VHH binders against L-Ala-D/L-amino acid epimerase. Designs and how they scored, part 44

Target 1, 347 residues: L-Ala-D/L-amino acid epimerase, of Pedosphaera parvula (b9xek4)
Amino acid sequence: MQIKFWPQDLKLAHTWTIASSVTSGSDVTSVGIVQLTDRDGTVGLGEAAPARRYNESTPGSLDFIAKVDATKLSFDNIEASMKYVESLASGQFAAKSAINVALLDGAARKAGKPIYDLLGLGFRNNHHVTSFSIGIDKADVIRKKVLAAEQYPVLKLKVGAADDKANLAALREAAPQKWVRVDANEGWKTKEHALEMIEWLAQDKFIQYIEQPMPADSNPKDIAWLKARSPLPLFGDESYHTAKDVDHCAECYHGVNVKLCKTGGISNAYEALQVARKAGLKTMIGCMIETSILISAAAHLAELCDYLDIDGNLLTTNDPYLGVTAEKGLLSFASAPEKLGLRVRAK
Below, E stands for the ipSAE of ESMFold2; O stands for the ipSAE of OpenDDE; V2 stands for 0.75 times the mean of E and O plus 0.25 times the DockQ between their complexes.

## First folded at step 21 (VHH; framework vhh_8fcz_2)

Design j3 (from z2 with G56D; at its last look DockQ between E and O 0.84; V2 from the best seeds 0.00; counts 0 for: pae O 2.2 > 2)
Fold by OpenDDE, look of step 21:
Structure j3 (fold): chain B 347 residues (1-347), chain A 121 residues (1-121)
Amino acid sequence: as target 1 above (347 residues)
Amino acid sequence: QVQLVESGGGLVQPGGSLRLSCAASGFTFSKYSMYWVRQPPGKGLEWVSGISGSGDWTIYADSVEGRFTIIRDNDKKMVYLQMTSLKTEDTAVYYCAKGRSEWREFPLDYEGQGTQVTVSS
């Protein structure tokens, strides 16, 4: 096995801001691309999209990947490969995700299957709907963003800032009847404040649910208190990293948001989704700002999700890969250039 | 397997009324929100109304608000759409759609053949 890896700059269509952090002072973010090549010429692609919220970075991810001995990786033994990779460090979930995705891509190609079939999940084209995220901004910019997102039937509005009310109003002016998901990204520090905001949001009949209203390190009793009183479903994001967090989230939330960059790849995301469902939680799969590599990777797990928010590639202007499409928010592999593996190809 | 069977459509004059019915099977009915969607001639699918799993929440498109009423019977596994003050623009094939949860969502998943509603003078 050979490993190649490099940074990829992604140009944002709009400045991206959430309650917890300004993701980019620049209109550019970077991801790490991983390419594994077997002796027989089979190629697997992966991607690292680290989150600052979890103290990961693209340079750090690439440094980690640089330490990986490619000779210890095999498409024929993903479990052993990942055991080795995981032994190199306790963190670096984004980097590990890149390796895992690449391994599964290669393995699926060798098996003559797309990953969703390799996993026994299947995939229904034009069945799954993804939301389109609207980052925090000034009200006039929110309006413009929403208008630009006309084709998408479901929006996700970032909140947890001072101008939340103005932003929601701006959104509604531009989109009077669209379904809206709300993501607070830990923006509400007290359970009382969170409840107040949620009750306000609930007055909008098109609001679906709230993601991560409070900090993940909040007292679980406070979050449970909020859950019991919330007129809207609550989804844990920052509170749900892997399957190990299921007990905590079952207590505190109605659903959970799974991301490949949090779990360390498709394998662990698969587990995280399954465990959550077994625990009675609703499931959604999310993303970071990513290329079609990771977006497609996430889409392979769509059948395990009640909700999807995999729009990371749609927020960029220079995605260098082709994979799953989301015309009008409907996910489809029908036009994907590859039939096997991730079903992704470089432009 | 999820099955949804729509009925109750027909031809009515403007200002008339119809009641649509949907029989559901193959899933735990009360655990899922249910919706009515419609496809007008030559147009795409549009949502009309929704109701939560428990029935405590309802929603209507602006175009039908005040004229249509969605009701569900969890014991019978039925969802209904009472349509009043029908307009020519209400002409469409109507489908019953199953949600992915008991909560609010955008309804796109329907399995039935639909029922034709035609409003014409």
Scores: ipSAE 0.091, ipTM 0.613, lowest interface PAE 2.2, mean pLDDT 93
Fold by ESMFold2, look of step 21:
Structure j3 (fold): chain B 347 residues (1-347), chain A 121 residues (1-121)
Amino acid sequence: as target 1 above (347 residues)
Amino acid sequence: QVQLVESGGGLVQPGGSLRLSCAASGFTFSKYSMYWVRQPPGKGLEWVSGISGSGDWTIYADSVEGRFTIIRDNDKKMVYLQMTSLKTEDTAVYYCAKGRSEWREFPLDYEGQGTQVTVSS
């Protein structure tokens, strides 16, 4: 097998900040692209979107990929290929995701199927809605972003800072009846403060749920205390990395957010979603700032998800790939020019 | 398989009343929020009203608040939409939709044929 990989800069349409992450407010972020080609000429595409929250970076992901011996990878045996890749280092989940996604793209192409059919899931066009993210910012900027996002029926509002009430008020001035999902990104440091903020949010009839109200490393008893008292559903994001976190998250949350950059790819994300569902948790799949490669990869898992937040390419101006679309927030592969694998191709 | 069967539509004059019914099967009814959505002629779907699995939470679009009432009967697995003070703008096919949880959410899951409500003189 041959392997090619390179960095890809993505231009953010808006500068944004979240409570738990060090984001410079830069209008550019970086991902890593992986291309695998087997001897038959079949090509699989993958992408690494590392999160600084988990001590990963694009240069680090590409350095890991550079150490992979492509002769040990095969579209015909993804399990053995990933066993080899996992043996090279602990962590490196974004890099491992890039390789796993590329392997599945190629395997599905060789099988003559899109990935969602290879997984036995199918995909119902226009039956899945993604939220569209509004980051922490000044109230005037939030109003402008919300007005520009009118086509999206569901927004994700990032909170966890001092101005949360003003920011929700700005959103409601611009969109009085917009459905909103809230993400605190670990921003409420005590259970008592988190509960007060959640009770305030619950007064708004159009707030659906709250992601990661408290730090993932909080005392689990405090998170469970909050869950027991919360008038809104709570989702673990930073708390749910792989399927091994399911027992903790079942005690602390009503649902979990799976991301390919946390699981190390589609194979592990499939397991993480199934394990969460068996434990009685609601599921969602999320993303980082990503191209259509990873956004489409996540969309292939949509039938295992109750909710989706896969807007990462919509937050950019220069996504270099075509794949799943999100017209008015509704996910569809109907217009995807590629019919097999990820259903992705370069522009 | 989830089944949602709407009924109760018809032709009514402006200012009139109508009660829509939705019979649900194929899922644990009380564990899911339920919604009414509608499709006006030549327009896309718009949500109308929602009710939580327990009935503790209800919500209405601004255009219908004060005129429509959503009701559920968990024993009979039914949801209703009581409509009063009907306007010509309420003309649409009305669909019942199932939530993906017991809590509030933007509704997407409708499967029925809908029931036509026509408001005209």
Scores: ipSAE 0.673, ipTM 0.873, lowest interface PAE 1.5, mean pLDDT 92
ESMFold2 (binder alone), look of step 21: mean pLDDT 83; pTM 0.849

Design j4 (from z1 with D56E; at its last look DockQ between E and O 0.80; V2 from the best seeds 0.00; counts 0 for: pae E 3.8 > 2)
Fold by OpenDDE, look of step 21:
Structure j4 (fold): chain B 347 residues (1-347), chain A 121 residues (1-121)
Amino acid sequence: as target 1 above (347 residues)
Amino acid sequence: QVQLVESGGGLVQPGGSLRLSCAASGFTFSKYSMYWVRQPPGKGLEWVSGISGSGEWTIYADSVEGRFTIIRDNDKKMVYLQMTSLKTEDTAVYYCAKGRSEWREFPFDYEGQGTQVTVSS
């Protein structure tokens, strides 16, 4: 096995800002690309999209990947490969995700299957809908963003800032009757404030649910208190990293948001989704700003999800890969250039 | 397996009324929001109305607000759409759709063949 890895800059269509984001104001973000090649020439692609919220970075991810002995990786033994990779360091979930995705891509190709079939999940084209995220901005810019996103039937509005009310008003002005999901990204620090905001949001009949209203390190009793009183479903994002968090989230939330970059790849995301479902939680799969590699990777798990927010590639102008499409928000692999593996190809 | 069977469609004059019915099976009915969607001739699918699992929450598209009423009977596993003041623009195949939860949501899953509603003079 050979491993190649490199950084990829992604240009944002709009400035991206969330309540907890330190990277607010940047028009460019970077990801790490991983390419595995075995002796027979089979190629697997993966991607690391680290989040600063979790103290990960693209340079850090690449440094981790640089420490990986490619000779210890095999498409024929993903479990052993990942055991080795996981032994190299704690954390580094984005980097580990890149390796895991690449391994599954290669393995699926060798098996002559797309990953969703390799996993026994299947995939229904034009069935799954992804939301399109609207980052925090000035009201006039929110209007522009929403208008530009006209084709998407579901929006996700970022909140947790001082101008939340103005932003929602701007959104509604531009889109009077669109379904909207709300993501606070831990923006509301007290349970009382969170409840007040949620009650306000609930007056909008097209609001679906609230993601991560409070900080993940909040007292679980406070979050549970909020859950019991919330007129809208609550989804844990920052509070749900892996399957290990299921008990906590079952107490505190109605659903959970799973991300490959949090779980460490498709394998662990699969587990995280399954465990959540078994616990009675609703499931959502999310993303970071990513190329079609990770977006497609996430799409392979769509059948395990009640909701999808895998729009990371749609928020960029220079995605170098082709994979799953989201015309009008409908996910489809029908036009994907590859039939096997991730079903992703470089442009 | 989820089954949804629509009925009640027909030909009606503008200003008339129809009541659509949907029989649901294959899932815990009360735990899921139910919706009506429609596909006008030559147009894409559009949502019409929704009702929460408990029936406490209802929602309507602006185009039908005040004219249509969605009702559900969890004991009978039925969802209904009472349509009044029908317009030519309401002409469409109507489908019953299952939500993915008991809450507000989009998109919807529909499995039925639909029922034709034609509003014409």
Scores: ipSAE 0.076, ipTM 0.623, lowest interface PAE 2.3, mean pLDDT 93
Fold by ESMFold2, look of step 21:
Structure j4 (fold): chain B 347 residues (1-347), chain A 121 residues (1-121)
Amino acid sequence: as target 1 above (347 residues)
Amino acid sequence: QVQLVESGGGLVQPGGSLRLSCAASGFTFSKYSMYWVRQPPGKGLEWVSGISGSGEWTIYADSVEGRFTIIRDNDKKMVYLQMTSLKTEDTAVYYCAKGRSEWREFPFDYEGQGTQVTVSS
């Protein structure tokens, strides 16, 4: 099998503030692209979107991919291929995601199916809704962003900072009845503070749930204490990396956020979603800043999810691929350029 | 098979009252929030009211607050919308919708066939 891989810069839709001291700033983030081609000429595409939070980087992901012996990969045996890839290092989930997604794209093409049919899930066009993220900013800018996002029926707002109340007020001034999901990103350091903030958020009748209110490394008894008292559902994001975390998350949260670059690809995300559902957890699938490759890959799992937050490509100006669309926040493959595999093609 | 069946619509004069009903089947009713949405003539769907699985959380669009009351009966698997002080702008097809959990949420999982409410001056 031939393997090609390269970095891809993605431009965020907002101006990035650059620190004038000795630190660098950027309005650009980087992902890694993988292309596998077998002897028959079948091509599979994959993507790595590593996050610093998990001690991963695009250069590190590409270095790992460079060590993969492509002769040990096969579209005809994804399980054996991934066992080999897993044996090369612990971690490296974004890089492993790129390889797993590329293998599934190729395998599904050879089987004459889109990935969601290969998985036995199907996909209902215009049924699944993604949230759309509103970044933290000054009140006037938040009002403008919320007005510009009118087409999206549900927004995601970052909380966990000192100006949370002003930011929510600005959002509500522009959109008094818009549904909102909030993400604290581990921002509330004690259970008492977290509960106070959640009770404040619950006064707003249109806030649905809260992702990761406390640090993932908090005492589990504190997170469970919070869950038992919370007037809103809590979702584990940083706390839910793979299916192995399910027992912990069932005790601490009402639901979990699965991401392809946390699990190491579609195969493990499928298991993580199924295990969470069997444990009685609500499920969502999320993303990083990504191209249509990973966004489409996540969409192939949508029938296992209660909620979607896969807007990563919509936050960029230069996504180089075509795949699943999100018109008015509704996910659809109806206009996708490919009928098989991932249903993704380069522009 | 989830089914939601709306009824109780009709023609009513301004200032009048009407009670809409929604019969639910095919799911564990008390574990899901329920909603009323409406589609005015020539417009898209707009949200009207919601109620949590337990009934403790209720919410109303500003345009109907104080005039409409959402009620659920978990034993009979019914949700109702009691409408009073009706206005011509309340004219719409009304749908009930099922949430995906017992909590407040969007999007809704299913909508029924709807029931027409016409308020003529």
Scores: ipSAE 0.327, ipTM 0.723, lowest interface PAE 3.8, mean pLDDT 90
ESMFold2 (binder alone), look of step 21: mean pLDDT 83; pTM 0.852

Design j5 (from z1 with F108Y; at its last look DockQ between E and O 0.83; V2 from the best seeds 0.00; counts 0 for: pae E 2.7 > 2)
Fold by ESMFold2, look of step 21:
Structure j5 (fold): chain B 347 residues (1-347), chain A 121 residues (1-121)
Amino acid sequence: as target 1 above (347 residues)
Amino acid sequence: QVQLVESGGGLVQPGGSLRLSCAASGFTFSKYSMYWVRQPPGKGLEWVSGISGSGDWTIYADSVEGRFTIIRDNDKKMVYLQMTSLKTEDTAVYYCAKGRSEWREFPYDYEGQGTQVTVSS
């Protein structure tokens, strides 16, 4: 098997003026792209979107991928291939995601199926809704971003900072009745403060749920105390890394957010979603800033999810791939250029 | 199989009243929030009203608040929309929709054929 990998910069969408004196164009992130090609010429694409939160970086992900012996990878045996890849190091979840996604893309292409059919899930076009993220900014910028996002029926708003009330007020000025999901990003340090903020949010009739209100490493009894009193559903994001976290999350949350770059790919994300569902948890799949490779990979798991937050490529101006679309927030593969595998191709 | 059957539509004059019904089957009714959405002539779907699984939370679009009332009967597995002070702008096909949990959420998923409401003189 041949392996190729390279970094890809992604430019974040924004409306601020480039400063010509002190600061310019710092709104980029980097992902790693992986391409596997077998002897039959079948190509599988994958992507690593590492997060600084987990002490990962694109250079680190590419360094790990450089250690992979491609002769030990096979589209015909993904389990054995991933056991080998796992044996090279602990961690490195974004890099492992890139390899796993590329293996599944190739395996599904050889099987003559899209990945969602290879997994036995199927996919209903225009049934699954993604939220669209609004970044924190000054009130006039928030209003403009919210107005520009009118087509999306559900927005995601970051909270957990000192100006949360002002930020929500700015959103509501622009969109009084827009449905909103919030992500506190571990920002409320005590259970009493978290409850106060959640009760404030619940006064807004269009707030659906809260992701990760408290730090993932908080005392579990404090998180369970909060869950028992919360007027809104709570989702574990940073608290749910792999299926091994399910018992903790079932005690502490009403649902969980699975991300491919937290689990190490589709194979482990599938397991993490199934285990959470069997434990009675609501499920969602989320993302980082990503190209259509990982966004489409996540969409192949949508039938296991109650909610989706896979807008990572929509937040960029230069996604180099075509795949799943999100017109009016509705996910569809109907116009995807590829019919097999990930259903993704380069532009 | 999940089924939602809307009924109660018809022709009514401006200022009139009408009650829509939605019969639900094939799922644990009280575990899910329920919604009314509508499609006006030549326009896309717009949400109208919602109610939580327990009935403790209700919500209305600004255009109908004070005129429409959403009601559920968990024993009969029914949701209703009581409409009063109807306006020509209320003319639409009305659909009921099932949420994905007992809590509040965006109601984009509908499964019935809908019921036509026409408000004209």
Scores: ipSAE 0.475, ipTM 0.790, lowest interface PAE 2.7, mean pLDDT 90
Fold by OpenDDE, look of step 21:
Structure j5 (fold): chain B 347 residues (1-347), chain A 121 residues (1-121)
Amino acid sequence: as target 1 above (347 residues)
Amino acid sequence: QVQLVESGGGLVQPGGSLRLSCAASGFTFSKYSMYWVRQPPGKGLEWVSGISGSGDWTIYADSVEGRFTIIRDNDKKMVYLQMTSLKTEDTAVYYCAKGRSEWREFPYDYEGQGTQVTVSS
């Protein structure tokens, strides 16, 4: 096995700002691309999209990947490969995700299957709907963003800032009857404040649910208190990293948001989704700003998800890859250039 | 397996009324919101109305607000759409759709063949 890896800059269509983000002003984000090639020439692609919220970075991810002995990786033994990779360091979930996705891509190709079939999940084209995210901005920019997103039937509005009310008003002005999901990204620090904001949001009949209203390190009793009183469903995002968090989230939330970059790849995301479902939680799969590699990777798990927010590639102007499409928000692999593996190809 | 069977469509004059029915099976009916969606000729799918699992909330598209009424019977596992003051633009194949939860959501999960509604003079 050979491993190649490199950074990829992604240009954002709009400035991206969330409540928890310190870097509110960058028009460019970077990801790490991983390419595995075995002796027979089979190629697997993966991607690391680290989040600063979790103290990960693209340079850090690449440094981790640089330490990986490619000779210890095999498409024929993903479990052993990942055991080795996981032994190299704690954390580094984005980097580990890149390796895991690449391994599954290669394995699926060798098996002559797309990953969703390799996993026994299947995939229904034009069945799954993804939301389109609207980052925090000035009200006039929110209007522009919403208008530009006209084709998408479901929006996700980022909140947790001082101008939340103005932004929602701007959104409604531009889209009077679109369904909207709300993501606070831990923006509401007290349970009382969170409840107040949620009650306000609930007055809008098209609001679906609230993601991560409070900090993940909040007292679980406070979050449970909020859950019991919330007129809208609550989803844990920052509070749900892996399957290990299921008990906590079952107590505190109605659903959970799973991300490949949090779980360490498709394998662990699969587990995280299954465990959540068994616990009675609704499931959502999310993303970071990513290329079609990770977006497609996430799409392979769509049948395990009640909700999807895999729009990371749609928020960029220079995605170097082709994979799953989301015309009008409907996910489809019908036009994907590859039939096997991730079903992704470089442009 | 989820099954949704729509009925009640037909030809009606503008200003007329129709009542659509949807029979549901294969899931715990009361735990899911139900919706009506429609596909006009040559157009994409559009949502029309929704109702919560318990029936405590209903929602309507602006185009049908005040004219259509969605009702459900959890004991019979039925959802209905009473349509009044029908317009030519209401002509479409109507589908019953199952939500992913009892909560509010965008309806996109339909399994039935639909029922044709034609409003014409």
Scores: ipSAE 0.678, ipTM 0.869, lowest interface PAE 0.8, mean pLDDT 95
ESMFold2 (binder alone), look of step 21: mean pLDDT 84; pTM 0.857

Design j6 (from z1 with G53S; at its last look DockQ between E and O 0.88; V2 from the best seeds 0.00; counts 0 for: pae E 3.6 > 2)
Fold by ESMFold2, look of step 21:
Parts: sequence; C-alpha cells; structure tokens
Structure j6 (fold): chain B 347 residues (1-347), chain A 121 residues (1-121)
Amino acid sequence: as target 1 above (347 residues)
Amino acid sequence: QVQLVESGGGLVQPGGSLRLSCAASGFTFSKYSMYWVRQPPGKGLEWVSGISSSGDWTIYADSVEGRFTIIRDNDKKMVYLQMTSLKTEDTAVYYCAKGRSEWREFPFDYEGQGTQVTVSS
C-alpha cells in the first residue's frame, strides 16, 4: 500500500474566542490529510483534526503517520491494520482516526458500498439534523451571527464564561424561539455553580441540553450529584473519549458526545456509540473544525445517533472536499459526488 | 416499530375550532416528548407545538400561541392538538412527531401520513 499525507490549513469564517485564550485573532486552523492507495489503484481518504485539549497537534499527528509502515496496512483487513497502528504509540487518536477512516473508505469502495452500508446502518437523507455553532463573543456579534444562521433549525451556543447570560439574551433578541443546545466545555467549576447555571438555562423553553458542564476530571460524585438534580439532560463530551468511559458516563450523564478524533476513527466510534446505546445513554456525534472528509465520515454513523453536531466544515471558508451536505441543517448524501466509500472527493 | 396515526382533520371556517388526535404505538410512549408539525400547501414542514413526556413543558410556535393547546394522555398513548380561532394560514397537513427523549428537543421523528386541515370560507 502507498501512503501520502500533508497538512491542510482551514480558514474560519468567523474569529473564534476561547474562554481561556492565550492567542486571539487567528482565523486559521490545521488538519492532516491521509491518502492510502493499494496495488489495485483503490484510494482511501482520511483526516486528523487534533485538539490541544487532548495534547495533540497537527505536526504531531503527521509525525506519527510518517512512522507507519504502509506495507502493513490493507483495505482487506482493517482490524489487523489498526492493531499494527495501535501498537506504535498510545494516544495519537486524531492520527489513528485519519488512518482508520482512509482504510474504511478504501474497503467500502472495494466492496462496492458506501461506508454506512458496509456497517449495516444505512442512511436516511434529510432525516438527520446538525446543529450550527455560535461561539463566545460580544453580544452584538452574537446577534449578527445568529441572524446570519437563520436557515439552521438548531444552534449550539458556547457558554462557560462570565458573559453567558448576556450572550443568551443576545441570541434570544435575534431568535426568540430558536432551538438551542449549549456547550459549557468544562466551564462551571463547582457542582453548585453548575446547577445554578443549568437552572437558569432551564427557564428558557428552547434550550435542549447541556454538554460537559463541569471539568472531566471533577470528582465523579460531584458530576453524579449534578445529574441527579439537573432539570436538563447532560452530555459528556470531554468525559467520553472511547468506549472504555461508558460506565463512568452512564453514572454521570444522560448522554455522550462521540468524536472520531477522540476514538481514533470510525471503527472505534461505532463501538463507542453501540456500547453507549446498550448502557441506556443518548448518543450524539460531534466534530472539531474539519473538512468534508471527517464530516462525511461522521455522517456515515448517523443512524446510531440521537443528535448530531457535525458542522465543522460549515465554519470554514475553504473546505477543499465535497461530500455530505447540510442544507438548512439537514444532512444528505443525495448530491454527494461519489457513490461509494466515504462518498467524498476533492473539489 | 414506531407508528403515529393522525386523525381529526377536516374543512372548517375561519374562526372555527378543530381537535386533532394522534394514536401512538410501538414504543414506550411515556418516555418521549411529542410534537405537532405541519406542511402548508407548497411549503416545507414547520413545527407547531410540543409537550414533554410528563406534560410539564409545553411549547408553541408564535403563529399559534394562544390559539392551540397540546395535550397528552400517557395511559391511552394519545396526543391531541386543540385548535381554536383558526385562520386560513393554518391550512396544512398536520403530522404528529416523536421526540428522542423525555425532554423538549429538536429534531423530531415524522412517521405518519398526516391529517389535512383546510380553513376556508
């Protein structure tokens, strides 16, 4: 097998402000692209979208990929291929995701199927809805972003900062009855403060759920205390890295957010979704800032998900790939350029 | 298999009243929020109203607030939409929809054939 890999810069449509920002004003983020080609000429595409939160970076992901011996990879044996890749290092989940996704793209193409059929899931066009993210910013900017996002039936509002009440008020000025999911990104440090904020949010009849209200490394008893008292459902994001976290998350949350770059690809995300469902957890699949490669990869798992937040490519201006579409937030492969595999090709 | 069967539609004059019913089966009804959505002629689906599994939350689109009331009966596995002060703009096919949890949420699962409401003189 031959392997090619390279970094890809993505331009953000809007400047994102992180509550704990070290540097502001950058409108570019970076992902790694992987291309596998077998002797038959079958090509599989993958992508790594590492996050600093998990101590990963695009240079680190590409350095790991450079160490992979492509002669030990095969579209005909994904399990053995990934066993080899896993043996090279612990962690490196974004890099492993790129390789796993590329392997499944190629395997599904060789099988004459899209990935969702290879997995036995199918995909219902225009059934699955993604949220669209509104980042932390000044109230006036939030109002403008919300007005510009009118086509999306559900928004994701980032919270966990001092101005949360003003930011929700700005959203409601622009969209009084818009469905909203909130993501605190570990921002509420004590169970008492988290409960206060959740009770305030629950007064808004169009707030659906809260992602990761407290730090993932909080005392589990505090998170369970919060779950028991919460008037809104809670989802573990940073707390749900792989299927191994399912028992902890079943105790602490009502649902979980699976991401390909947390699990190390589609194979492990499939497992993470299935074990969460068996444990009685609601499921969602999320993303980082990503191209259509990873966004489409996540969409292939949509039938295992109660909710989706896979808007990463919609937040960019220069996604270099075509795949799943999200017109008015509705996910569809109907106009995807490829019929097989990921159903993705370069623009 | 989830089944939602809508009924109670018909022709009514502006200002009139109508009650829609939705019979649910194939799932644990009391564990899920329920919704009404509608499709006006030549337009896409729009949500109308929703109710949590316990009934302690209800929501209404601005266009129907104060005129429509959503009600559920968990023992009979029924959802109703009591419509009053009907306007010609309320003309649509009305669908019952199932949430994916007990809480207020989006999206909804649209399963049935719907029931036609026509408001005209």
Scores: ipSAE 0.372, ipTM 0.745, lowest interface PAE 3.6, mean pLDDT 91
Fold by OpenDDE, look of step 21:
Structure j6 (fold): chain B 347 residues (1-347), chain A 121 residues (1-121)
Amino acid sequence: as target 1 above (347 residues)
Amino acid sequence: QVQLVESGGGLVQPGGSLRLSCAASGFTFSKYSMYWVRQPPGKGLEWVSGISSSGDWTIYADSVEGRFTIIRDNDKKMVYLQMTSLKTEDTAVYYCAKGRSEWREFPFDYEGQGTQVTVSS
């Protein structure tokens, strides 16, 4: 096995700002691309999209990947490969995700299957709908962003800032009948404030649910208190990293948001989704700003999800890969250039 | 397996009324929001109305607001769409759709064959 890895700059269509986000104000973000090649020429692609919220970075991810002995990786033994990779360091979930995705891509190709078939999940084209995210901005810019997102039937509005009310008003002005999900990204520090905001939001009939209203390190009793009183369902994002967090989230939330960059790849995301479902939680799969590599990777798990927010590639202007499409928000692999593996190809 | 069977469609004059019915089976009906969607000739699918699992929340597209009423009977596992003041623009195949939760949702899954509503003078 050979491993190649490199950074990829992604240009944002709009300035991206979320509550407690360090990437606020940047028009460019970077990801790490991983390419595995075995002796027979089979190629697997992966991607690291680290989040600063979790103290990860693209340079850090690449440094981790640089320490990986490619000779210890095999498409024929993903479990052993990942055991090795996981032994190299704690954390580095984004980097580990890149390796895991690449391994599954290669394995699926060798098996002559797309990953969703390799996993026994299947995939129904034009069945799954993804939301399109609107980052925090000035009201006039929010309006512009919403208008630009006309084709998408479901929006996700970032909140947790001082101008939340103005931003929602701007959104409604531009899109009077759009279905909207709300993501606070831990922006509301007290349970009382969170409840007040949620009650306000609930007055809009098109608001569906709230993601991570409070900090993940909040007292679980406070979050449970909020859950019991919330007129809208609550989804844990920052509070749900892996399957290990299921008990906590079952107490505190109605659903959970799973991300490949949090779980360490498709394998662990698969587990995280399954465990959540078994616990009675609704499931959502999310993303970071990513290329079609990770977006497609996430899409392979769509059948395990009640909700999807995999729009990371749609927020960029220079995605170098082709994979799953989301015309009008409907996910489809029908036009994907590859039939096997991730079903992704470089442009 | 989820089954949704729509009925009640037909030909009606503008200004007329129809009541659509949807019989649901294959899932715990009372735990899911339900929706009506429609596909006009030559157009894509559009949502029409939604109702939460308990019925405490309802929503209507602007095009039908004030004219259509969605109701559900959890005991009978039925969802209905009372349509009044019908317009030619309401001509479409109407489908019943199941939500993915009990909550407010964008309609996703419809398994039925639909029922044809034609509004014409």
Scores: ipSAE 0.576, ipTM 0.845, lowest interface PAE 1.1, mean pLDDT 94
ESMFold2 (binder alone), look of step 21: mean pLDDT 84; pTM 0.858

